# Ledger of designs, part 133: miniprotein binders against p81326

Target 1, 226 residues: p81326
Amino acid sequence: MLHFGGFIMEINHISKILEKEREEYIRNKVEEYLKQGFSKDDAVNKANQSWRTYIGHRIQDVIYNLLKKFLKDSGLKVTTDKALNNRNLPEELDKVKRLIAINYGEYLFLPDADVIVYKVENNDIKIIAIISVKNSFRERRFETTYWKLKLKESPVTSHIKVFLATPDKDNEISYKCPNGKPKKMRIILEYELDGIYFLKEDFEETEKAKHFGKIVEDIIEISKKL
Below, E stands for the ipSAE of ESMFold2; O stands for the ipSAE of OpenDDE; V2 stands for 0.75 times the mean of E and O plus 0.25 times the DockQ between their complexes.

## First folded at step 15 (miniprotein)

Design G49 (at its last look DockQ between E and O 0.82; V2 from the best seeds 0.73)
Fold by ESMFold2, look of step 15:
Structure G49 (fold): chain B 226 residues (1-226), chain A 83 residues (1-83)
Amino acid sequence: as target 1 above (226 residues)
Amino acid sequence: SEEEKKIEELLKKADELLYEAEELAKKGDYEEAIKELEEAVKLLEEALKIAKELGNEDFIKLVEWLLKLLKYLIEEIKKKLEE
């Protein structure tokens, strides 16, 4: 039995629940931009772009707070890429940052690591998983798979699980073979990543493509093996 | 702290009520499921008040989300009750 199993069973509705706020958000933002002197058309476009930025950060924040809470009793800690980009990092987070960085010779880059799960044992830090939150696949469609492949290249990082969390509102990766035709993005993402977790109900479920609520149990099981 | 322990206790009780409500809804006992969820909302509203008094932003954000989740579930079950 997982602690907080009731809440965990219901967290795959995050995007749908937050989407209910869209109409009022857009209305308020259009009014705000009109007051700034933008035309109606420009205000609407700016409001829609503002919403996409807002909802993306909002979903990541919800995921962060839920995982932080639900994983704490299993001895797991959670941080974000935003926290790792702060100047003056605490020592613990500085170590987390160093443990996920990818070396490109003269350059050092962090992977797409919106949310990072790790544990601390005897002052040693072990990275368990990184979770990329993607709302849309219009650009950088395979960025998460690229980072998984780079992490696999080093024995220091090859154990790190790379997950994708997505509402996939436009059904870009929800099914493997819609209308009898293979969906390349879904096939490749599922093949290369350690898991895809959908923030909705309607998608083709597989061993790697799951409801978001399953991510808590999966992370806990993985952490016990490390 | 004692206040943080109170928040954790309220969260645990609300989670138990949600779990019970899910089981009731599976059996078609929608009216009782709604009653359990409404009680869970009251517990989370108390937890939110304590979290705000502490100024603990992580607890505030967590509880605000869980309240939004519970209210969503209540509305979904009410739709099933009407059908």
Scores: ipSAE 0.681, ipTM 0.868, lowest interface PAE 1.2, mean pLDDT 89
Fold by OpenDDE base, look of step 15:
Structure G49 (fold): chain B 226 residues (1-226), chain A 83 residues (1-83)
Amino acid sequence: as target 1 above (226 residues)
Amino acid sequence: SEEEKKIEELLKKADELLYEAEELAKKGDYEEAIKELEEAVKLLEEALKIAKELGNEDFIKLVEWLLKLLKYLIEEIKKKLEE
């Protein structure tokens, strides 16, 4: 059993824990927007939008920190796309950035990569996995799938595993065929991605759809094959 | 560093206490579960102090999250105790 199993398993509460901050956050943002001259209705709408962005970042940060900690003992390293968005990168991160870049002819662009897991062996960097963290699927439902497909197109990046981590608070992809009706999004995401990891207990488990607690072990296992 | 090792040790102990607390709670021993979690909180608070002294933002954020988690669990168990 991986060390810190308790902390990883209890990730199930992340949505509820962070949601406790919502009321205060919204109140403060509404006040801010009112001071900026927005109407009450506009202020509320803007505050809610801001909250969605905020909570998404918070979840991403938690996942990043957990993975960084739990993968450290295995010698694996973790970074983020945000960390790569710098003009002056350390050599290691510059190499990471180049190794996940997607070729568009005249341009190289990075995939959305909330979390990037890599290893350094004999001064060579090997990218192991990219993890997309999504709180909800209201927008850009298949964006992660797009990046997975693009990464597959190059022998440089085709080996990179792409995972999705989500609490799926609205149960958009928790089940494949609830009430006998196929959930298109779940089926497509599961098919195209290397894995979906849920930050909750109430979901349909499959070979590719697992609890987040399995992600560390899975990544370590993948890393051994590279 | 020695300080980082200390943080990791504290985190490990806190995780062990969490596990014990979970088992206790499953058995209905809510009061004892809360005690274990409160002890875990103390360990994490110490870890947070060390992390802040080191200026390690990643450790700070991690421990802050874990503290929130433990406090949440304590609250949830307390609710069950009152039922």
Scores: ipSAE 0.726, ipTM 0.888, lowest interface PAE 0.6, mean pLDDT 93
ESMFold2 (binder alone), look of step 15: mean pLDDT 87; pTM 0.846

Design W51 (at its last look DockQ between E and O 0.01; V2 from the best seeds 0.00; counts 0 for: pae E 15.7 > 1.5, placed apart)
Fold by OpenDDE base, look of step 15:
Structure W51 (fold): chain B 226 residues (1-226), chain A 104 residues (1-104)
Amino acid sequence: as target 1 above (226 residues)
Amino acid sequence: SEEEKKIEELLLKAIKLMFEALELLEEAEELAKKGDYEEAIKKLEEAVELLKEAVKLLEEALKIAKELGNEELIKRVEELLEDVKEMLKEVKELIEEIKKKLEE
């Protein structure tokens, strides 16, 4: 049984928990935008957009905190792309940053990496996995896939697993062929990525599509093979 | 049933508190890394209070689940209770560790 296995399984409730904040958040943002001179309709629209961004970050933070905590005993470390966007990085994080960088000729760019899992062994850093967190798939539906493919192009980064974590509240990728119709996004994401982890119970489970509660075990297993 | 709904409500509240405590733990660890030990301890003490409340809620849920004889719910609640108690232990240990650093 995974350490904190009960708690990690309860991540299904995160969306519901966060949604309780929505009404107050929207009200406050609408008021803010009205004071800025926006119309009522514009203020409401902007507030809703702000909420989408906000809740996305909150879910990402929860996932980060969970992974950081639950992987700690295994000796694995967790960071974020945001943490890597500093001018003065500790040596360890500077190495992490370099080890996930993608070559574009004259430039090196980082993939979208909401969460980065790595280990330090014999003073060497090994990147284990990148987790992309998506609350919804309204925009940039295949961005994570792009980064996975780019990482595969280099022997330096080809071993890095890329996972998607999502509550998929709108059931955009929860099922492969609902009502006999293939869901292109689910099929492509599952094919191209190393795994999809759902923060919910109502989804079609496959070898690559699992409940988020499995991610810790999967990452630990991968780490042992590197 | 009404009792099952009550259990779910209690679980949801407890889970919320556990997530909040986890956030505080993360913030405290970052503060400690920066040498801000006093503020770190403050956050951890807050986390302790949240987790204690979570324990209380889960114990109430467990009582109801046992009264219902719902083995699945009993197991679910017991597992969460184990987790929250372990979190409490870890947070308290971290507080003591940081306190030692303050004395140095």
Scores: ipSAE 0.603, ipTM 0.826, lowest interface PAE 1.0, mean pLDDT 92
Fold by ESMFold2, look of step 15:
Structure W51 (fold): chain B 226 residues (1-226), chain A 104 residues (1-104)
Amino acid sequence: as target 1 above (226 residues)
Amino acid sequence: SEEEKKIEELLLKAIKLMFEALELLEEAEELAKKGDYEEAIKKLEEAVELLKEAVKLLEEALKIAKELGNEELIKRVEELLEDVKEMLKEVKELIEEIKKKLEE
């Protein structure tokens, strides 16, 4: 009962799977760009750029499917920002979109919300958590914390938990003070967000920074308070 | 009401500048990964100027909010102003980090 066997096994192998997938992806893309006439160096650079986009979507898809699978029996539903950007939304998803939107007077903005967990009670929708998926922290380091702060400003969204999920292969935020030097990004993210969930085993664990295998239990506990 | 509409216009302009600065920061990170440190610094310096303009817009919005005595608007503007100032600090630190790599 306290164990998610298939979920834990799938998560513990994500980093290894992603590394093998990266090698194959890069090789195939380099070959493709070479056939298009790019130099070897340009082909490698373009392939790495392509991988960053691909891996971000790949990780998001894995997280979505895992959460949908393991939260189903707890009465929790999962959707994505991609699904919410469709013009012909079902009424349920349109309500989800409206409930997470940030109002700036004349304008309505969606936060950086890759995966959204919610529940339905008597046609009333309650947003539980938003999970932002980041493969790298050198490109969009402030968006998740900014959106958490904006969600906290409104009484209708202030309850929404904002989590970050990441493989963090380059150890950009895995440790607070590696070699005695503070990692400001890790410290700020841990302070501002409701949780950081690592898709690997090698990181500094805290009350807010955990292995991704703990996210299902955390979400279920949060949902019981709402 | 008209003053509150002015504050909202200033906030939206500042937020647009913040997003433009974030885009420049992303471009600079890509350039730095390729070893193009001087061009990365140029992009970051552009972001600094956008963030400075955002600060000016938010300071104007804060002045109007204080004249109205609207505590909710004052808090909103102050929080966004602190967001922009922290962003400006981070960009300046990144510039110094990259300059050190360029000089070694």
Scores: ipSAE 0.000, ipTM 0.152, lowest interface PAE 15.7, mean pLDDT 78
ESMFold2 (binder alone), look of step 15: mean pLDDT 89; pTM 0.883

Design W52 (at its last look DockQ between E and O 0.87; V2 from the best seeds 0.00; counts 0 for: pae E 1.6 > 1.5)
Fold by OpenDDE base, look of step 15:
Structure W52 (fold): chain B 226 residues (1-226), chain A 104 residues (1-104)
Amino acid sequence: as target 1 above (226 residues)
Amino acid sequence: SEEEKKIEELLKKAEELLLKAIKLMFEALELAEKGDYEEAIKKLEEAVELLKEAVKLLEEALKIAKELGNEELIKKVEELLERVKELLKDVKEMIEEIKEKLEE
């Protein structure tokens, strides 16, 4: 049983916790946009969009902090794509950045990597996993899949596991065939990715679709094989 | 029944306390990762008190459920109680871990 296993399971409530902040957030943002000269309708729309971005970042931060904490004792390290966007990187992070880069001929680009898990062994860095955090699938539904496929194309990055973490509050991918109708997005994501981890209880569990509480153990196991 | 309503009320209150405690724990985690250990401990201590109260409410609910002989409600309350107790253990351990860092 994971140390603090009870706490990690309570991530199921993150969406509900954050939703309590929505009304105040929206009100404040609407006021801000009105002061900027936007119409009421535009202000409301912008506020709603801002909220979506905000809660996405908050969930990502929670996941980052949890993984950082729970993986520390195993000797694994955690960083983010945001941390890698600095001009002056420590040597270790510079190596991490290079080891997740995708080749586009004249250019190297980074995949969307909300959370990056890696280890340092014998002064060498090994990338273990990339976790993409999605609050909703309204936009860029298969972006994570694209990056997984791109990472597979190089022997340098082909070993990197790509996971999706989501509360899936709208039940877009929680079930494969609700009412006998296949959910294309769930099926494709589950097929192409190395795992989907749900920040909720109500979902169809499979070998690849698991509760978020399993992610730490899974990552540790993967790290031992690398 | 009146007793069932009381159980539901107790469960609702316990869940509210649980949510508040969880919020504090996530906030504390963020603070600890930023090196603000003192404030993190403060939030966790508050979470402990909330969870203790939740345990009390759930134990009362469990007593009533057992008196009613409602196995379904008993199971539901026991599961939540176990969850809260486990979380309470985790919170206390988190506090101790952070305290150790402060002494370092």
Scores: ipSAE 0.723, ipTM 0.871, lowest interface PAE 0.7, mean pLDDT 93
Fold by ESMFold2, look of step 15:
Structure W52 (fold): chain B 226 residues (1-226), chain A 104 residues (1-104)
Amino acid sequence: as target 1 above (226 residues)
Amino acid sequence: SEEEKKIEELLKKAEELLLKAIKLMFEALELAEKGDYEEAIKKLEEAVELLKEAVKLLEEALKIAKELGNEELIKKVEELLERVKELLKDVKEMIEEIKEKLEE
């Protein structure tokens, strides 16, 4: 049942593995933008932005496929925010979408969630967890905490665990007190979220801050209590 | 020393092979999810060969570390070697599972 346990922990290296593609990717993109008539400076900036989007989606895909594979035998299903935004949704996914939607009076909005884990008991769907994948904390530093707080406001969604997954390459949240001073962003994220899962080896591990490979076991344990 | 530099070179090459194998394993997961079982198996078989080569490099490094009597390097090489061997077992098991699906 816990096949590939060693393999799952190797996801900690995914950021450095994918980074080896960067030079070729940027070279190709710069050439594409130059052919479109952009200046060299603009082409380089656009190529770097394209890379950030590309690597973010690659990491999300790795996480999705890994969770889908390793949660399947526990009766747990996995979907994505991208899949839920499709116009013609299967009935099961339409129910998942409505179970995480937040009511703002006359408007319904989905929280930003990259990966959603749920189970189906008969025709009843129970959302177990949502996972936000963040490659950097330059923008929307606390967006994930906002959605956790909104989900806590209703007894129907208050059980949903909200996790953050990140390579945190720049060490923006890897340590609670770097240089002896509290890091506000790490402390608030860890306090408010149900867990932070790092896609790297070097970070301060706590009860809530763990290697990403531990997320499968944690989700399975949570699902047994629901 | 020169022997220590050789060990570090072998460790670096083995790590490069390991990371490439891990990438292939994640690509194979994606392919298998899409139903592309034959291509997934090809990726995994390539990963097996990379991991086997990593084992050979690490066994050479271990031999040198033991001759040098450097217990720190011996532990470092042994830990990486066991990690690679465990991963090799995982890849082979993954291949068996996908081949069974392909034949059904």
Scores: ipSAE 0.597, ipTM 0.813, lowest interface PAE 1.6, mean pLDDT 88
ESMFold2 (binder alone), look of step 15: mean pLDDT 89; pTM 0.885

Design W53 (at its last look DockQ between E and O 0.92; V2 from the best seeds 0.70)
Fold by OpenDDE base, look of step 15:
Structure W53 (fold): chain B 226 residues (1-226), chain A 83 residues (1-83)
Amino acid sequence: as target 1 above (226 residues)
Amino acid sequence: SEEEKKIEELLLKAIWLMFEALELAEKGDYEEAIKKLEEAVKLLEEALKIAKELGNEELIKRVEELLKDVKEMIEEIKEKLEE
């Protein structure tokens, strides 16, 4: 049993916890946008959009901190794409950045990498996994899949596991074939990605679709094989 | 029941404090992290009391496990403060 296993399981409530702040957040943002000269309707729309971004970042931060903590004892390190956007990077992070970069000919671009797990051995960096964190799939439904496929195209990055972590609040990918109707998004994501980890209990579990509580163990196991 | 709702409320608050404490600890703010965790302990102890009064074994187990975790987190952070 993972150290702090009970606490990890309580991540199932993260969406509910954050949702309690929504009303106050929206109200404050609406007021802010009204003061900026937006119409009431525009202010509400902007506030809702801001909330989506905000809650997404909060969930990402929680996941980042959890992974950072629970992977530390295994000697694994964790960073984020945001940390890599700095012009003055430490040597280690500069190497990490380069090792996840995707080649587009004249340009190198980074995949969406909310969380990056890597190890340092003998001054060499090995990227183990990228975790994409999504609260909802209303936008950019297959973006993570795109990045996974792009990473596979290079021998430099082909070994990198790509995981999706989500509370899937709207049950968009929780089940493969609810009521006999295939959920295209679930099926494709599960097929293309190395794993989907749910921050909830109400989902169809498969070999690749697991509870978030399994992600630490899975990453550690992968790290041993690299 | 009203008691179950109270337990849930206490648990949600405690869980959030634990997440916040985790973030603080990762940033090196150990003192504030401990304060939040100590508050979480109080909330969980209250929840445990109510759960025991209800005789809900599942809730008791859940709360006890969280209490164990939060106390261990406190000890881990205290060790870091001494370093």
Scores: ipSAE 0.620, ipTM 0.848, lowest interface PAE 0.8, mean pLDDT 92
Fold by ESMFold2, look of step 15:
Structure W53 (fold): chain B 226 residues (1-226), chain A 83 residues (1-83)
Amino acid sequence: as target 1 above (226 residues)
Amino acid sequence: SEEEKKIEELLLKAIWLMFEALELAEKGDYEEAIKKLEEAVKLLEEALKIAKELGNEELIKRVEELLKDVKEMIEEIKEKLEE
């Protein structure tokens, strides 16, 4: 379990590593947009949005690859929301998709999840956890809690753990009571979700709020109970 | 201090190379993954030298653990190349 533990825990610094690229990235993107004829204000807004998309995707890729590598020896498999939306889905992934789908009468929808962890035992699939990766909380702040509540409504999906992974650069949910005043978003997210995993060092640790590097051990432990 | 800033720079570079190698190995690009990891070893060895000159026992331990991990990653990937 602690094999490669030193390396695994270094994922907590991924946002810091990527942030070094921000200024150069923004400057280059503004130049691109200005040359395309956008105003200065529009170019800056587009560049900032491009950065948010870029860093979010990059963090998701690192998380996916880390989990896929380090959960494999425990018999756990990893896929993504994007992979499950493919038109030509292999049978195994089609089963995963059906096991996490939420029924809205005439319609079936997947919860918003970036990474899905599951296991295959005796040709049966058991969904262990879904992980939502959020770079910021400016919009759709409680989307992950909505999906947790929907999964809890059915005995077929109520066992699925729902985790939030975030660098939380702007400290939107890092502390429960900054300056003695309750931070509603952190308190509700921690109450409703099965865990919050931070991709940074400075935050208020609790039983549910942990460094991201701990997620591998936590998922393995959970899988033994299912 | 300047030495502490240098160690941080070396560590962040090495860690990123290790994550890049993980991505490359996932795609089957084993030779490129090994190149990234070998560069990470050199950066970590430099960081270790500076940490020892400073006498920072906690940092020495952290870097030694990373060196162990990187070298093990290299061996795992080499086994896949050799089948």
Scores: ipSAE 0.621, ipTM 0.850, lowest interface PAE 1.5, mean pLDDT 88
ESMFold2 (binder alone), look of step 15: mean pLDDT 88; pTM 0.858

Design W54 (at its last look DockQ between E and O 0.79; V2 from the best seeds 0.00; counts 0 for: pae E 4.8 > 1.5)
Fold by OpenDDE base, look of step 15:
Structure W54 (fold): chain B 226 residues (1-226), chain A 83 residues (1-83)
Amino acid sequence: as target 1 above (226 residues)
Amino acid sequence: SEEEKKIEELLLKAIYLMFEALELAEKGDYEEAIKKLEEAVKLLEEALKIAKELGNEELIKRVEELLKDVKEMIEEIKEKLEE
């Protein structure tokens, strides 16, 4: 039984918990935008957009903190793409940044990497996994898939596992063939990615589509093979 | 039932506090993290009481697991404070 296994399972409620803050958040943001001179309609729209961004970051933070905590005892380290955006990086993080970079000829760019899991052995850094966190799939539906494919193109990054973590609030990818109709997004994401981890119980489980509670064990297992 | 709704409410509040505590602990604010977790314990204990009164074995188990986890989290953070 995973250490804090009960708590991990309660991540299913994270969306519901965070949504309780929505009304107050929206009200405050609307007021803020009105003070800035926006119309009521514009203020509401902007507030809703801000909320989407906010809730996304909150979920990312929760996942980051969980992974950081639960992977620590295994000697695995966790960082984020945001942490890598600094000009002055510690040597370790600078190495991490370079090891996830994608080559575009004259330029190197980082994939979207909400959470990066790596290990340090004998002063060498090995990237284990990148976790993309998505609250909804309204925008950039296949962005994570794109990055996975790009990472596969280089022997430097081809070993990096790419996972998607999502509450899938709108049930966009929870089932492969609801009512006999294939959901293109679920099928493609599951096929291209190394795993999808759901922050909910109501989903179609497969070899690659699992509950988020399994992600720690899976990452640890992968780390042992690298 | 009304009692089940109360349990759910208590659980959601406790879980929220646990997530907040986790964030605080990761930022090094251990004292505040412990306070949050202690409050979570109180809520979970209340939930457990109600669950036992209802005889709902599933809820009892769920709450007991969370209680175990939250108490363990407190101990882990306390150990860090002594470091």
Scores: ipSAE 0.563, ipTM 0.827, lowest interface PAE 0.9, mean pLDDT 92
Fold by ESMFold2, look of step 15:
Structure W54 (fold): chain B 226 residues (1-226), chain A 83 residues (1-83)
Amino acid sequence: as target 1 above (226 residues)
Amino acid sequence: SEEEKKIEELLLKAIYLMFEALELAEKGDYEEAIKKLEEAVKLLEEALKIAKELGNEELIKRVEELLKDVKEMIEEIKEKLEE
């Protein structure tokens, strides 16, 4: 039983690999938007917005495929919030959806999670963890902590681990006290979440802040305790 | 050094090929996935040769672990192809 330890550890570099695509992507998108009649300034802005969406989606796909591949031998299954919002939902996924939904009075909403890890035992489904993937902390910077707090409010969801995965290219949360000054976002995220997994090499490693390559063994360890 | 930078470039290219192979295998394109992985093997064998000439034990270990993983990926995909 091999775990592909080398490949998993090198996946930390995925954002660097994908960034090599950026210049060509932006050039093509600017040309596309100019042909649609946008001004040069609008085309550039839209192209940059498009890139941020593209690279975020790309990283989410990598994380999903990685977890699906390397967790299956441990009896763990992986799905996404996108899959849970499909109209023709299989019974298993419908149960997953109901088990992570949060009650807002007359409304029932899913937490904002990109990837969901669960297991099936004795026809019962147990949610192990949700992983939120963030490329940028420009907007909704504490959304993941909000969902962690909401999940903690119910005994049926309080066991669910909430992880953040990020390349954090701009070093928004890579260090607790850069230049001796506390970084509020890093400190709060690390305090409230069950783990932060960095898709890069250069960050302050702690018990909760780790290289992304550690996420597989952490999830497996957690699943054995549930 | 410049040779260490070459090793890192080869590793990154191999990782990209491994990722592409996983995407291809997920879609059922097993033969193309194997082709990508065989290309990754060639890159990693080149990187390993350079790392050994440098005597850089850390890089040797990294490359050897990746090479082992790529070969295992190839075998797993070959099993899927036969199913």
Scores: ipSAE 0.159, ipTM 0.569, lowest interface PAE 4.8, mean pLDDT 85
ESMFold2 (binder alone), look of step 15: mean pLDDT 88; pTM 0.860

